# Ledger of designs, part 3: VH-VL binders against Adapter SH3BGRL (SH3BGRL)

Target 1, 113 residues: Adapter SH3BGRL (SH3BGRL), of Homo sapiens (Human) (o75368)
Amino acid sequence: VIRVYIASSSGSTAIKKKQQDVLGFLEANKIGFEEKDIAANEENRKWMRENVPENSRPATGYPLPPQIFNESQYRGDYDAFFEARENNAVYAFLGLTAPPGSKEAEVQAKQQA

## First folded at step 1 (VH-VL)

Design s06 (framework fv_socazolimab)
Fold by ESMFold2-Fast, scan of step 1:
Formats: C-alpha cells, structure tokens, sequence
Structure s06 (fold): chain C 113 residues (1-113), chain A 122 residues (1-122), chain B 109 residues (1-109)
C-alpha cells in the first residue's frame, strides 16, 4: 500500500499545497493510500526519519513532507513525484503497474516500440 | 549568513505573561528547529522547549509544561515563546537558538539570538 | 527534568590541557550520540563548539569531544587566555527534549 507521510498542522503553504497535490492525484486516479501524519505522531516522524535514504536527504536540515513509500520501500519526495508525473511515469515511480490503456502505459509502449 | 534577532527587553509584574519573538534571516527557516533557552542572572542555561516550524510540532521541558507556549509563523520566519503566570524567578535572559534538527540526528544549537532580558518585579 | 552533572570549575595554566566532564544517564548522554558543547563569555550568547564528537567549522582544533557510556568530555589543549569562559554540555533525551549541564567555569592561570 502507498503511504504518504504528511504534516497536518504545517504552517507552510508550499508544503500544504505539495501534500494536497500528491494526495489529490492518488485519490483522483483511485490509487489506494494511507496518510501518515508526522505533525502529531512522533512514531510516524521517527519512522520517516529512519527510512528516508541518506541519498535522498537534503545536505542541510531535514526532509520535508510529503514523503512517499510503497509499504516500507522509499519512493521519493514531492520533487520526485512531480517529475514522474511530468514524464507520465507515476505508476512506475510508486512501484505499481500502470493500468492498461492509461497514458503511462501508452507512453511506455511507444518508447519500447 | 544566518541571524536570529530577538525582541526587546520586557519588565513585567508577577502573574502576567510575556511573549518574546525571534526573527530568523538567512538560511532556510523551515529546515530547522527553533528552541528557547533561558538563563537567570549568574546561573546556567535551561532549555524550555522548541518547535519544528514546518510541522507546527512543539515539545516542552517538564518544568514549563502548561506555562509555556512556543509557536512559529513560517510566513514571517518568526518563532515566539509565551510564558504565563510570571514569578520573580522567571527573571532571566531568554535566548532563541536554532537546532540543526530534531529529526535527522543533529541536535546542536548552531546559531543563537542576542537574548531578551525579562525582569519580573514586585 | 534532571540536569547533566558538570564540575563547577576547572583551571589550567597557559599551554596546558584541561578536560571537562558531563555526566548523565542512559536516557540522555548514554542513549544518544547528540552531546554538544557551548562556550559562553560574560554578557554574550553561548557559542557552539562541539556537537557529538565533531567540532563546529571554524573552531580551533584545540577543542575536542569524546563520549564513553554516560559521560561526555570536552578537552581543550594548548590553553589560551581567550578560552576563559563558562562551558555547558547539552544532550537530547529519550523524551524528545534537551537538557543542559550545570556549567563549568574555566579559569586560565
């Protein structure tokens, strides 16, 4: 299952917009997911911290929500999600199989041919 | 260049409240935690609490639970510390300090404000 | 909240070395690698010198940190007059809070 670590009480308009973009996309495409709130739940915050790979951490400071996982496998942050969406590769990004007839399946088929 | 600038000195009566501000400039406000540390005249440093502004999450030292409220306004890059029910022993210099982070295993206070003197008299 | 234990004062002669200890418990110093050290001159805000066992960029190599069990130590070698100050340790705790030591006044003779 897709898990999205978010901060429900974030004071950042940018973070709230990024969170809504990710969650809205998943909901619009009927992709099942669970929200993991790091603002009120320290265990979720600690788990996210321990499971975001070092290669994906900023050089300074801490990783910002949203952070995306498939089960326990790290998939990426908002920038990675946005790039995947631009390339019609969101299902691959999430570790899921694109539905037959989808835009992503169409693009991948064209590139392979 | 990171700079934390605190509000000016305050003189308060017992039983009142004080709210001190800390405006951050330079660096990324949302990537760090801001803590409040006080120091009574001639005494040591005492951590009061801190906040991760981007999450809105605050933690407080047990001694100050129920009496201190720490907030942050990311749009103005400003953190606040409000201490209520003031007593004479709350007379101290109050510092804000940036913690590299609570989350990523680097908890040092790498930059400090200049300090705000709060005097509780009578 | 229990503060960390430091000696109230230490002294050393110019060019000598001194070590300041900071003792806590398994719920702070012993449980975490996040002990930091701060130097404070009279009338000034504290300055970060050491975090964990690493020194802050720009801090003299004369300052070093170590930790064994529930005790962290700050060692200052080649003492200089400007090192005369108060020194505080700080640790993260199992309650997701911070605690400071009581402070050590260093006198350079």
Amino acid sequence: as target 1 above (113 residues)
Amino acid sequence: EVQLVESGAEVKKPGSSVKVSCKASGGTFSSYAISWVRQAPGQGLEWMGGIIPIFGTANYAQKFQGRVTITADESTSTAYMELSSLRSEDTAVYYCARAYDYVWGSYEFDYWGQGTTVTVSS
Amino acid sequence: QSALTQPASVSGSLGQSVTISCTGSSSDVGGYNYVSWYQQHPGKAPNLMIYDVSKRSGVSNRFSGSKSGNTASLTISGLQAEDEADYYCSSYTSSSTYVFGGGTKLTVL
Scores: ipSAE 0.051, ipTM 0.635, lowest interface PAE 5.1, mean pLDDT 82

Design s08 (framework fv_socazolimab)
Fold by ESMFold2-Fast, scan of step 1:
Structure s08 (fold): chain C 113 residues (1-113), chain A 119 residues (1-119), chain B 109 residues (1-109)
Amino acid sequence: as target 1 above (113 residues)
Amino acid sequence: EVQLVESGAEVKKPGSSVKVSCKASGGTFSNYAISWVRQAPGQGLEWMGGIIPIFGTANYAQKFQGRVTITADESTSTAYMELSSLRSEDTAVYYCARGSYDSWYFDLWGQGTTVTVSS
Amino acid sequence: QSALTQPASVSGSLGQSVTISCTGSSSDVGGYNYVSWYQQHPGKAPNLMIYDVSKRSGVSNRFSGSKSGNTASLTISGLQAEDEADYYCSSYAGSDTYVFGGGTKLTVL
């Protein structure tokens, strides 16, 4: 199951827009997911901080939402998600199988040929 | 009841740096953003920058970029504002102010720290 | 200097109404519904007066906010002596940054 760590009470318009982009994509494509709110839940905040890899951390050591996991496996932040969208590779990015007949499935088949 | 308690007045020489602290007394920073706003004598309010302590994200007004650094220590519920390369024009009262993550407003303000830059 | 333009001063008599304008651009006031207003008495820290121009929640009925295009306005009705103060507007300016207006001195006659 896809888990998206978000901040429901973020004062950042940029963070809110990035969260909307990720959640909107998952909803539009009928991908099941759970929201993990770090603004109201201290346990979610601690888990996210400790499970985002070092190479994905900002200089300050605090990862910013949205942060995306498949089960407990880290998938990436907004920048990684956006890049995956540009490359028609979102299902692979999420650790999911692209639907048959999708543009992504066609691109991936071509690259492995 | 939460109060923002700022450090005491400072007198500095031109070219030096000052670091002002802002402590949340009776509460924590966990769900808040802290901004720094200054006011020169007889002048208006000027936003310098802010930090969301839990995220470690700091953003600065263009005018202060390169001179101001805002940090926070969640373990002590204290935010800091360091201003370098001080000039006489930096003589002002420096306020810290609190907003929630999901707000564009500052609902709680510190008492202000007077910083005087001697010529 | 200030990013948002306010009149330097306004005045009104007890019981009357006054309106203070706050003019910015599409990069702040015009681009967002995120304007807040602050009252400051001499020697004191600013105090939040209004933060939701559409709902007017968390303020007395005498204080109200509005916005049209690039201009936000604070209206104070039924002026009282205690309303005499400096008033500042603030707007979200994108990328987690904020700007303040130059401030308006309100004199209650």
Scores: ipSAE 0.019, ipTM 0.578, lowest interface PAE 5.3, mean pLDDT 83

Design t01 (framework fv_satralizumab)
Fold by ESMFold2-Fast, scan of step 1:
Structure t01 (fold): chain C 113 residues (1-113), chain A 121 residues (1-121), chain B 107 residues (1-107)
Amino acid sequence: as target 1 above (113 residues)
Amino acid sequence: QVQLQESGPGLVKPSETLSLTCAVSGYSISSGYYWSWVRQPPGEGLEWIGFIYYSGSTNYNPSLQGRVTISRDNSKNTLYLQMNSLRAEDTAVYYCARDLYYDSSGYFDYWGEGTLVTVSS
Amino acid sequence: DIQMTQSPSSLSASVGDSVTITCQASQDISNYLNWYQQKPGKAPELLIYDASNLETGVPSRFSGSGSGTDFTFTISSLEAEDAATYYCQQYDNLPYTFGQGTKVEIE
């Protein structure tokens, strides 16, 4: 299951828009996911900080939401999601199999055959 | 590495306006975080003044009676603090700091070295 | 405003001693409390965040615990370089508020 760490009470319009963009994509494509609210839940905040890899953290401080995981495997932040979306590689980015008949699915099938 | 450096006049007269600058390097202030100002009177504790979010939203300590304005210039990667109606009690070392608030934790992970402001006639 | 009260206001201890500082909030702040170290003439430095988490690069002899209104900060084996003033800070609610500080001196 895809898990998206978000901040429900964020004062940032940019963060809220990024969160909605990620969640909206998942909903539109019928991808199951869980929201993990770091604003209201200390355990979620701690887990997110501990599990975002060092190479994906800002030079200093802690990562900002949204942060995306498939189960416990880190997939990326909003910038990584946006890049994957621009390259029609979102399913691969999420660690999922693309829907049958899509351009992405055709590429994946050829690589695995 | 993120570095913050405050600068200001050092000495200001009562009833004047204080203008302080905080130059940030190693991180773009338009890319994230809250950015706070904190002061410390000589020999005393810390008082939070206010913050600005990278989007431009601000919040101020009500105890400063609407005397404070925090702003930024993204092109110069610089934060500003203005405080009017200065009193001798405003004498303090003024710090700027990077602030992770609420959705990011609410702590000050990087501080400037501080700049002493003395309010005296 | 949430008021933060530290105890003691100052203490003296020897290298190798265990030192404990307490911090009390005037209302429940869950675990939304940080600890800072400030050496003379220097800016504060974050040591502990969210009551009990050690900041990256901070020596393991520093630790924090507590939740709600009562918090403790411990230095398990005091070193000479630990002479400083220590502050707790809550971020449960704005405005952020700090304790009055605890000065730790090395004998």
Scores: ipSAE 0.006, ipTM 0.564, lowest interface PAE 9.9, mean pLDDT 84

Design t02 (framework fv_satralizumab)
Fold by ESMFold2-Fast, scan of step 1:
Structure t02 (fold): chain C 113 residues (1-113), chain A 121 residues (1-121), chain B 107 residues (1-107)
Amino acid sequence: as target 1 above (113 residues)
Amino acid sequence: QVQLQESGPGLVKPSETLSLTCAVSGYSISSGYYWSWVRQPPGEGLEWIGFISYSGSTNYNPSLQGRVTISRDNSKNTLYLQMNSLRAEDTAVYYCARESYDFWSGYFDYWGEGTLVTVSS
Amino acid sequence: DIQMTQSPSSLSASVGDSVTITCQASQDISNYLNWYQQKPGKAPELLIYDASNLETGVPSRFSGSGSGTDFTFTISSLEAEDAATYYCQQYDNLPLTFGQGTKVEIE
């Protein structure tokens, strides 16, 4: 299951927009996901903090939502998601198999065999 | 228990470089949290200077015009602050403080006692 | 930078009184606001984090509320030891910024 850590009450317009972009993509493509709200839930906040890898933490500042996981496997932040979208590689980025007949499915098949 | 203790020269001349240390005990500075410097001019409020993260990443307040470097020595469990081109307006009590590490962190749960730095001839 | 404005700059009250301090952010900061107490000659001490959460070991007479741009800090039954300057601080965006402080004096 795809899990997206978000802050429902963030004051940052950029963060709200990035969260909506990720959630909107998943909904539009009928990818099952769970929202993990960190603004009101300390357990979600602590889990996200512990599980965002060192290499994926900002060089400066704080790790910011949205943060994306498949089960407990870290997939990336908004920038990584956006880059995957631009390269038509979102299913691979999420650790999922692309739908049959898609351009991404063709690329995945060729890369794995 | 976690304790932070600042030390420094007390008096610095204008145009010189300030060097401060912050000795940390009770927690390894490389194991977590963000480690900040905050200053307070006599009779005035608090100004955040910058931080160094547990991984060594730094961020500085733009109001300080690029004059600041924050560093650390993990083997000594010590934080450092250097500020160049000192002016009389840099006279303040300087604190080091631990910022709670979580991805919304920005609150300071432990502070040093502060060290007064006077910039004067 | 996000500007934090506190009101009042100072107040005087008696032991047992309830006092309220406000803090206003120049832009929406959600609930990313902390409150600190600073006694003369001492370092600041965290009292409230994330607008309304009481730090461990802090007396229950201290409380915080608010979200967005308007925040309130309350001491419900003032004690002599509460004479101090109180600061709000935002962490929605860098640089971290503090209010100018509110001095609370006990009569």
Scores: ipSAE 0.006, ipTM 0.583, lowest interface PAE 10.3, mean pLDDT 85

Design t03 (framework fv_satralizumab)
Fold by ESMFold2-Fast, scan of step 1:
Structure t03 (fold): chain C 113 residues (1-113), chain A 118 residues (1-118), chain B 107 residues (1-107)
Amino acid sequence: as target 1 above (113 residues)
Amino acid sequence: QVQLQESGPGLVKPSETLSLTCAVSGYSISSDYYWSWVRQPPGEGLEWIGFIYHSGSTNYNPSLQGRVTISRDNSKNTLYLQMNSLRAEDTAVYYCARGWELPYFDYWGEGTLVTVSS
Amino acid sequence: DIQMTQSPSSLSASVGDSVTITCQASQDISNYLNWYQQKPGKAPELLIYDASNLETGVPSRFSGSGSGTDFTFTISSLEAEDAATYYCQQYDSLPWTFGQGTKVEIE
């Protein structure tokens, strides 16, 4: 299951847009996911902080939402998601197999040939 | 690790322009977060002045009537505040502060007192 | 602008007392409210964020509650080092605004 850590009360328009972009993609493509709100839930914030890899953390403070996991496997932040979308590789980014006949499946098939 | 340090003239005359700097160390101001200025007149409460987001976008408190500009120099990791048409009521301690993605202020500078007097 | 009104403006209490401060928003701000402590000559320090969450390192005697327009901040057993001015701050909408402050003095 895909888990997206978000902040419902963020004062940042940029963070709100990034969150909506990720959630909107998952919903539009019928990908099941759980939303984890770090603004309302301290345990969600703590878990996210502890499980984002060192190389993906800022030098100080917490990682910023959205942060994306498949189960407990870290997949990336918004920048990583955006790059995956540009490269038609979102399913691979999420740790999922692209649906047969999809544009991404065609790209993956060509790369594996 | 993260430190903010304000500096400024201390004394400014009425009608002049105030220029303040906030040197940030231990974190890149271009990485993320809101970077804000907050002031406090002697013996009074706190007033948010404005922010600059890591992208360069700014927002200002309408109470300051368009007199404020907040800017940054990413290469120096420094924030700036410019306020024109100073009046005695602008006398205050000026703080710079980092706002989290939840916009609470988690790191503050020590503050710099600005007195507006002839 | 959202106006934040604190009550009382000042209070005096003894070590060991329970102290409650209230903060009222002029419109619904959900739970988008923070509490800060400011000691004389120092910058403010975050105590409570998002109405009820205790910042790490902050003593458990501090707590916050409320939603909508009415919020409370409580010190369950006052200590001498708690003499300070306390501010609420809303972040539901810009401009971000603070209450006028509540001064807590130790008898």
Scores: ipSAE 0.013, ipTM 0.558, lowest interface PAE 8.1, mean pLDDT 84

Design t04 (framework fv_satralizumab)
Fold by ESMFold2-Fast, scan of step 1:
Structure t04 (fold): chain C 113 residues (1-113), chain A 120 residues (1-120), chain B 107 residues (1-107)
Amino acid sequence: as target 1 above (113 residues)
Amino acid sequence: QVQLQESGPGLVKPSETLSLTCAVSGYSISSGYYWSWVRQPPGEGLEWIGFIYYSGSTNYNPSLQGRVTISRDNSKNTLYLQMNSLRAEDTAVYYCARVGYSYGPYFDYWGEGTLVTVSS
Amino acid sequence: DIQMTQSPSSLSASVGDSVTITCQASQDISNYLNWYQQKPGKAPELLIYDASNLETGVPSRFSGSGSGTDFTFTISSLEAEDAATYYCQQYDNLPWTFGQGTKVEIE
C-alpha cells in the first residue's frame, strides 16, 4: 500500500500544494493509498524522519513532506515524484505495475526482458 | 496577521466549571493547524492542556484527569475550553495558541492570556 | 511523560555577556525541541525550533544546539531587552512538555 506522509498544519503554501499534487495524482489514477499526517500524529512524524534514507535528507534541517513510501520501502519526495511524472514513470517510481496498454507498461515490459 | 484573544469570567468557585473562549482572526480555524490551550500558574511554568486539530480531533494532557473539553465553532471562528471540578491549583493565566508545522510542531501565535482565579 | 529540566533556574549577567542555558530530557527526543522567550506580563514567543533553527524575525544572537537528551540555548551578546524567562519544549511525544524555565536578569 502506498503511504504518503503529509503535514496538514503549516504556513507553507509550497508544501500544501506539493501534497495536493501527489494525493490528487493517486486519486485520479485510482491508486490506493493511506495518508499519514505528521502534524496530527507524533508517531507518524518520528517514523517518517527516521525512515527517510540518509542520502535523501537535506543538508540542513529535516526531510519535508510529502514523503512517499510503498509499505515501508522509501520511494521519494516531491521532487522525485515530479521527475517521475515528467518522465512517464510514476508507477515504476511507486514500485507498482503500470496499467496494461500504457506507454509506461511497455517500457517496464522491455526492461524486464 | 493571525490574532487570538481569550476571554472568560476571571473568578470561579471551587468545584464549578470553567468556560473560556478564544476568538481567532486572520485565519480560519477549520483550514489547518492545531489549536491549543496552555496555562501558567502565577510565578510558575507552562503546562500544555490540550488541542483540537482543524479536522476536529482532540487530545488532552492526562495530568488533567479527564476534566477538560476543547471544542470550536467554525462559523464564529472561535475556540472553547471547559474544565470541570475547579480547584485552587487551577488558578492560572490561560492562553490559547496556534501550533504550526514546518519541521515539527511549535507554538507560533499566542493570545494575550486571561487570568482565572479559583477562590471562594 | 517526558520530563524537561532546565539549568540554571535563574542567572544574572551584564549587557554584552554571552549566556548559556541548558535543557535535559528524561529520554532521547532526537532534536525535537523548541525554545521560547517570555517577558513579564506577556505571552511566550518562539525563538528556536527543531533544536537549532532560528525563527523568522528573531535576532541572530540567539542560537540553539544539541540532540538526544542534552540541549543548549545561547545568547551570544546579551542586550537589555533579553531580560525574560526562557523555556524549552519537547514535541517527541504527547503530552507536550515544557522545562521549568530559566529567568535571565540584567545586572
Scores: ipSAE 0.006, ipTM 0.574, lowest interface PAE 12.3, mean pLDDT 85

Design t05 (framework fv_satralizumab)
Fold by ESMFold2-Fast, scan of step 1:
Structure t05 (fold): chain C 113 residues (1-113), chain A 119 residues (1-119), chain B 107 residues (1-107)
Amino acid sequence: as target 1 above (113 residues)
Amino acid sequence: QVQLQESGPGLVKPSETLSLTCAVSGYSISSGYYWSWVRQPPGEGLEWIGFIYYSGSTNYNPSLQGRVTISRDNSKNTLYLQMNSLRAEDTAVYYCARRYSSGWYFDLWGEGTLVTVSS
Amino acid sequence: DIQMTQSPSSLSASVGDSVTITCQASQDISNYLNWYQQKPGKAPELLIYDASNLETGVPSRFSGSGSGTDFTFTISSLEAEDAATYYCQQYDNLPYTFGQGTKVEIE
């Protein structure tokens, strides 16, 4: 299951827009997901920060929402999501099988063979 | 058993460069944490200066107008702060502090070193 | 920069009293706020992290609460050794910023 770590009470308009873009995409494509609010839930915040890999942390500062996981496997942040979306590789990015008949499904099938 | 100990010149003249050291014992500075500097003018509040992550990445408070460099020497297990173009308002107690990685709080502080900027 | 405003700037109270300090952020910072105690001539020490969590070794009379923009710090039964200046600090965005401090004096 896809888990998106978000901050429901973030004061940043940029963060709120990025979160809604990710969630809206998942909803529009009927991809099941679970929201993990780091603003209200300290356990979610601690888990997210501990599980974002070192090589995916910003050079300065700390990881900001949204952060995307499939189960406990890190998938990426908003920039990684946006790039995957532009390249029609969002299902691969999420660690999911693309819908049958899509261009992405054809690519995934070839990679598994 | 981890300790931080600042040292500095005490007195610096306006327009000169301040150089401070922070000796760390009991923990390798290259193994973790965000190693930070915070200052406090006499009788005033606290101002975060910047940090160096254990990987070497740095970040600085924009209020200091690019006058600050934070560095480290892993072989000496020591942190450094340089601040150029000193002014009277830079007079403060300077602390080095460790910022916890899995939280975002300063869990360990040195005892501080007073720097007076005066002619 | 996120501005942190503390009130009051100072207070005087007696041993056994309950003391409350407030901290207000200029923007929503969720629960990304810490509280520190600084005794005269000493470095600050962490008391409360993430708005409401008591640091290990800190007496249970200290507590914190709040989220968003409004936070409170309480000492439920003041002791003589609690005479100090208390600071809130946000870490929602860089640069980290502190409140101006609240000086607690024992009468």
Scores: ipSAE 0.000, ipTM 0.540, lowest interface PAE 15.3, mean pLDDT 84

Design t06 (framework fv_satralizumab)
Fold by ESMFold2-Fast, scan of step 1:
Structure t06 (fold): chain C 113 residues (1-113), chain A 122 residues (1-122), chain B 107 residues (1-107)
Amino acid sequence: as target 1 above (113 residues)
Amino acid sequence: QVQLQESGPGLVKPSETLSLTCAVSGYSISSGYYWSWVRQPPGEGLEWIGFIYYSGSTNYNPSLQGRVTISRDNSKNTLYLQMNSLRAEDTAVYYCARKTYYYGSGRYFDYWGEGTLVTVSS
Amino acid sequence: DIQMTQSPSSLSASVGDSVTITCQASQDISNYLNWYQQKPGKAPELLIYDASNLETGVPSRFSGSGSGTDFTFTISSLEAEDAATYYCQQYSNLPYTFGQGTKVEIE
C-alpha cells in the first residue's frame, strides 16, 4: 500500500498544490493509497520525520509534505515524484508494475532489450 | 547485445579534474535505464558514484556531491563522468554500468563496462 | 546512509563444499537487495536480485534468502570457477550501498 504523508491545514499554497498533484495522480490512475495527515495527527508527523532517509532530508529543518512511502519503504518527496512523472517512471518510483499498454510499460519493456 | 566501454587518462595529478568517457553500444541511452558510475579502489569494495536517467535527471552519492558531474551525449550514445579536486584516495577502477529501475520485479546493475584504472599521483 | 555489513570478510573452502555468506542492513530494506559476483580482474556480475530471485543464466547452486535486515547467500556445491568476491547491494534508498565483500578462495 502506497502511503502519502500530507498536511491538510498547511498555509503554504506550494505544499497544497504538490499534495494535490500526488493525490490526484493516484486517484486518476486508480492506485490504492492511504493519506497520513501530519497536521491532525502527531504520531503521523513523528513517524514521517523519523522515517524519511538521511540522504533525503534537507540540510536544515524538517522534511516537508508530501512524502511518499510504499508500506514502510521510502519512495520520495514531491520533487522525486515530479521527476518520475516527467520520465514516465511513476509506477517504478512507487514500487509498482506499470499497467499493460502504458508508456511506462513500454519503457520497462525496452529495458529488457 | 549491450556493451559499455570506459576510457580515460589513466593518470591524473592531485587537484586536477578527471574526465572519463563510456561508449555504449547495442542500446540507445535515451531510451531507458539509469546510467551509472561505480568505482573500486584497488583491493577494496565498490562505491556507487551517481547516475543519469535516460531523461537527463542526475543523482550523486552525497559523499562525492559537489565534485561530480555525470552527463551524456545522446547523438554519440556516450556517457561522461567529471570529478574535480582529485586526491590520492580517488585512485580506483571506474566502471560505467546500466541499472534497471522496475524491471518487472528488479532494480539492479545488469551490464557493466570492463573498467578503467585511474591513478591519482604526482 | 544504509550500512551493509557482510560476514565473513573471507573464507577458504574446497570444491563440493556448501558456503554461506550473510549480509545485514542497518535498517529495514524489505527485499530490495541484490548479490553480485566479481571474479579477479573483472567487473561485477548479477547473480541474485530482489533477495531471492536467480538471474537468467546463473547456475542453480547459487541462492539467496531473507528480508528486512538479515539476508543470506548460499553456494550449495562450490566449484573451482566460484573463486571470487561476492557483494550484497541495497537499492531501498539512495545512495545505493554495497557490503564490504566476501572473498571466496578455493583450496
Scores: ipSAE 0.000, ipTM 0.538, lowest interface PAE 17.2, mean pLDDT 85

Design t07 (framework fv_satralizumab)
Fold by ESMFold2-Fast, scan of step 1:
Structure t07 (fold): chain C 113 residues (1-113), chain A 118 residues (1-118), chain B 107 residues (1-107)
Amino acid sequence: as target 1 above (113 residues)
Amino acid sequence: QVQLQESGPGLVKPSETLSLTCAVSGYSISSGYYWSWVRQPPGEGLEWIGFIYHSGSTNYNPSLQGRVTISRDNSKNTLYLQMNSLRAEDTAVYYCARDYSGSYFDYWGEGTLVTVSS
Amino acid sequence: DIQMTQSPSSLSASVGDSVTITCQASQDISNYLNWYQQKPGKAPELLIYDASNLETGVPSRFSGSGSGTDFTFTISSLEAEDAATYYCQQYDNLPFTFGQGTKVEIE
């Protein structure tokens, strides 16, 4: 299951917009997901910060929401999501199989051949 | 119950290296959390020095200009702070603290006063 | 570095009074702010985390609110044991930074 770590009470317009973009995409494409609120639940914040890989951590500071996981497998942050969306590779980015007939499924099929 | 206890020299000379220890009981430092050092000059506010994550990764306040090393000994359940090139401005009470998920300090030691004086 | 500015630097109030302290961040820190109490000669103690969550065991007369750059900390009915210095701290980015502190004295 796709898990998106978010901060529900964020005062940052940038963070809110990034969260909305990710959640909106998942909802629009009927991709099942769980929201993990790091602002309301400190266990979620602890888990997120401990499980973002070292090479995906910023040089300074802590990983900022949204952070995306499939089960316990790290998939990426907003920048990685945005890049995947621009490249029509969001399902692969999430570790999912693209829907039949989609442009992404076409690309996946050609790459495996 | 988690307890932290700092110890070190009370008096250190300028240009020397400060060595502090923080003995932790009630929790294994290798099992989780970030572990931080924070200092407070007499009558002044708090300054975060740096942390070590239970994996061994460290991060330091740039204001200390690379003078700090934080380390640990998992077998002794002890944290260490070393600070070189001491100045009078480094006179402070030094605290070790447990940092929950890199966000807040939920347990603090009692603090140890370090006076830098000739 | 994110600068944290507290207001006032000190205040005096009577038992039973409501006391409010403010904390302002130099940039948006969302709700990534904590409040600590430090009594004379003692280590700081966490009271509020994530702007508004009361730490376990802390009396309900303490509360926090705010997001972005402006935060408030309130003691709804001051008690004698509340004489202390109160600090805000941000954790939106490293290095962690603290406000300069607000000393609360009981009249």
Scores: ipSAE 0.000, ipTM 0.545, lowest interface PAE 14.9, mean pLDDT 84

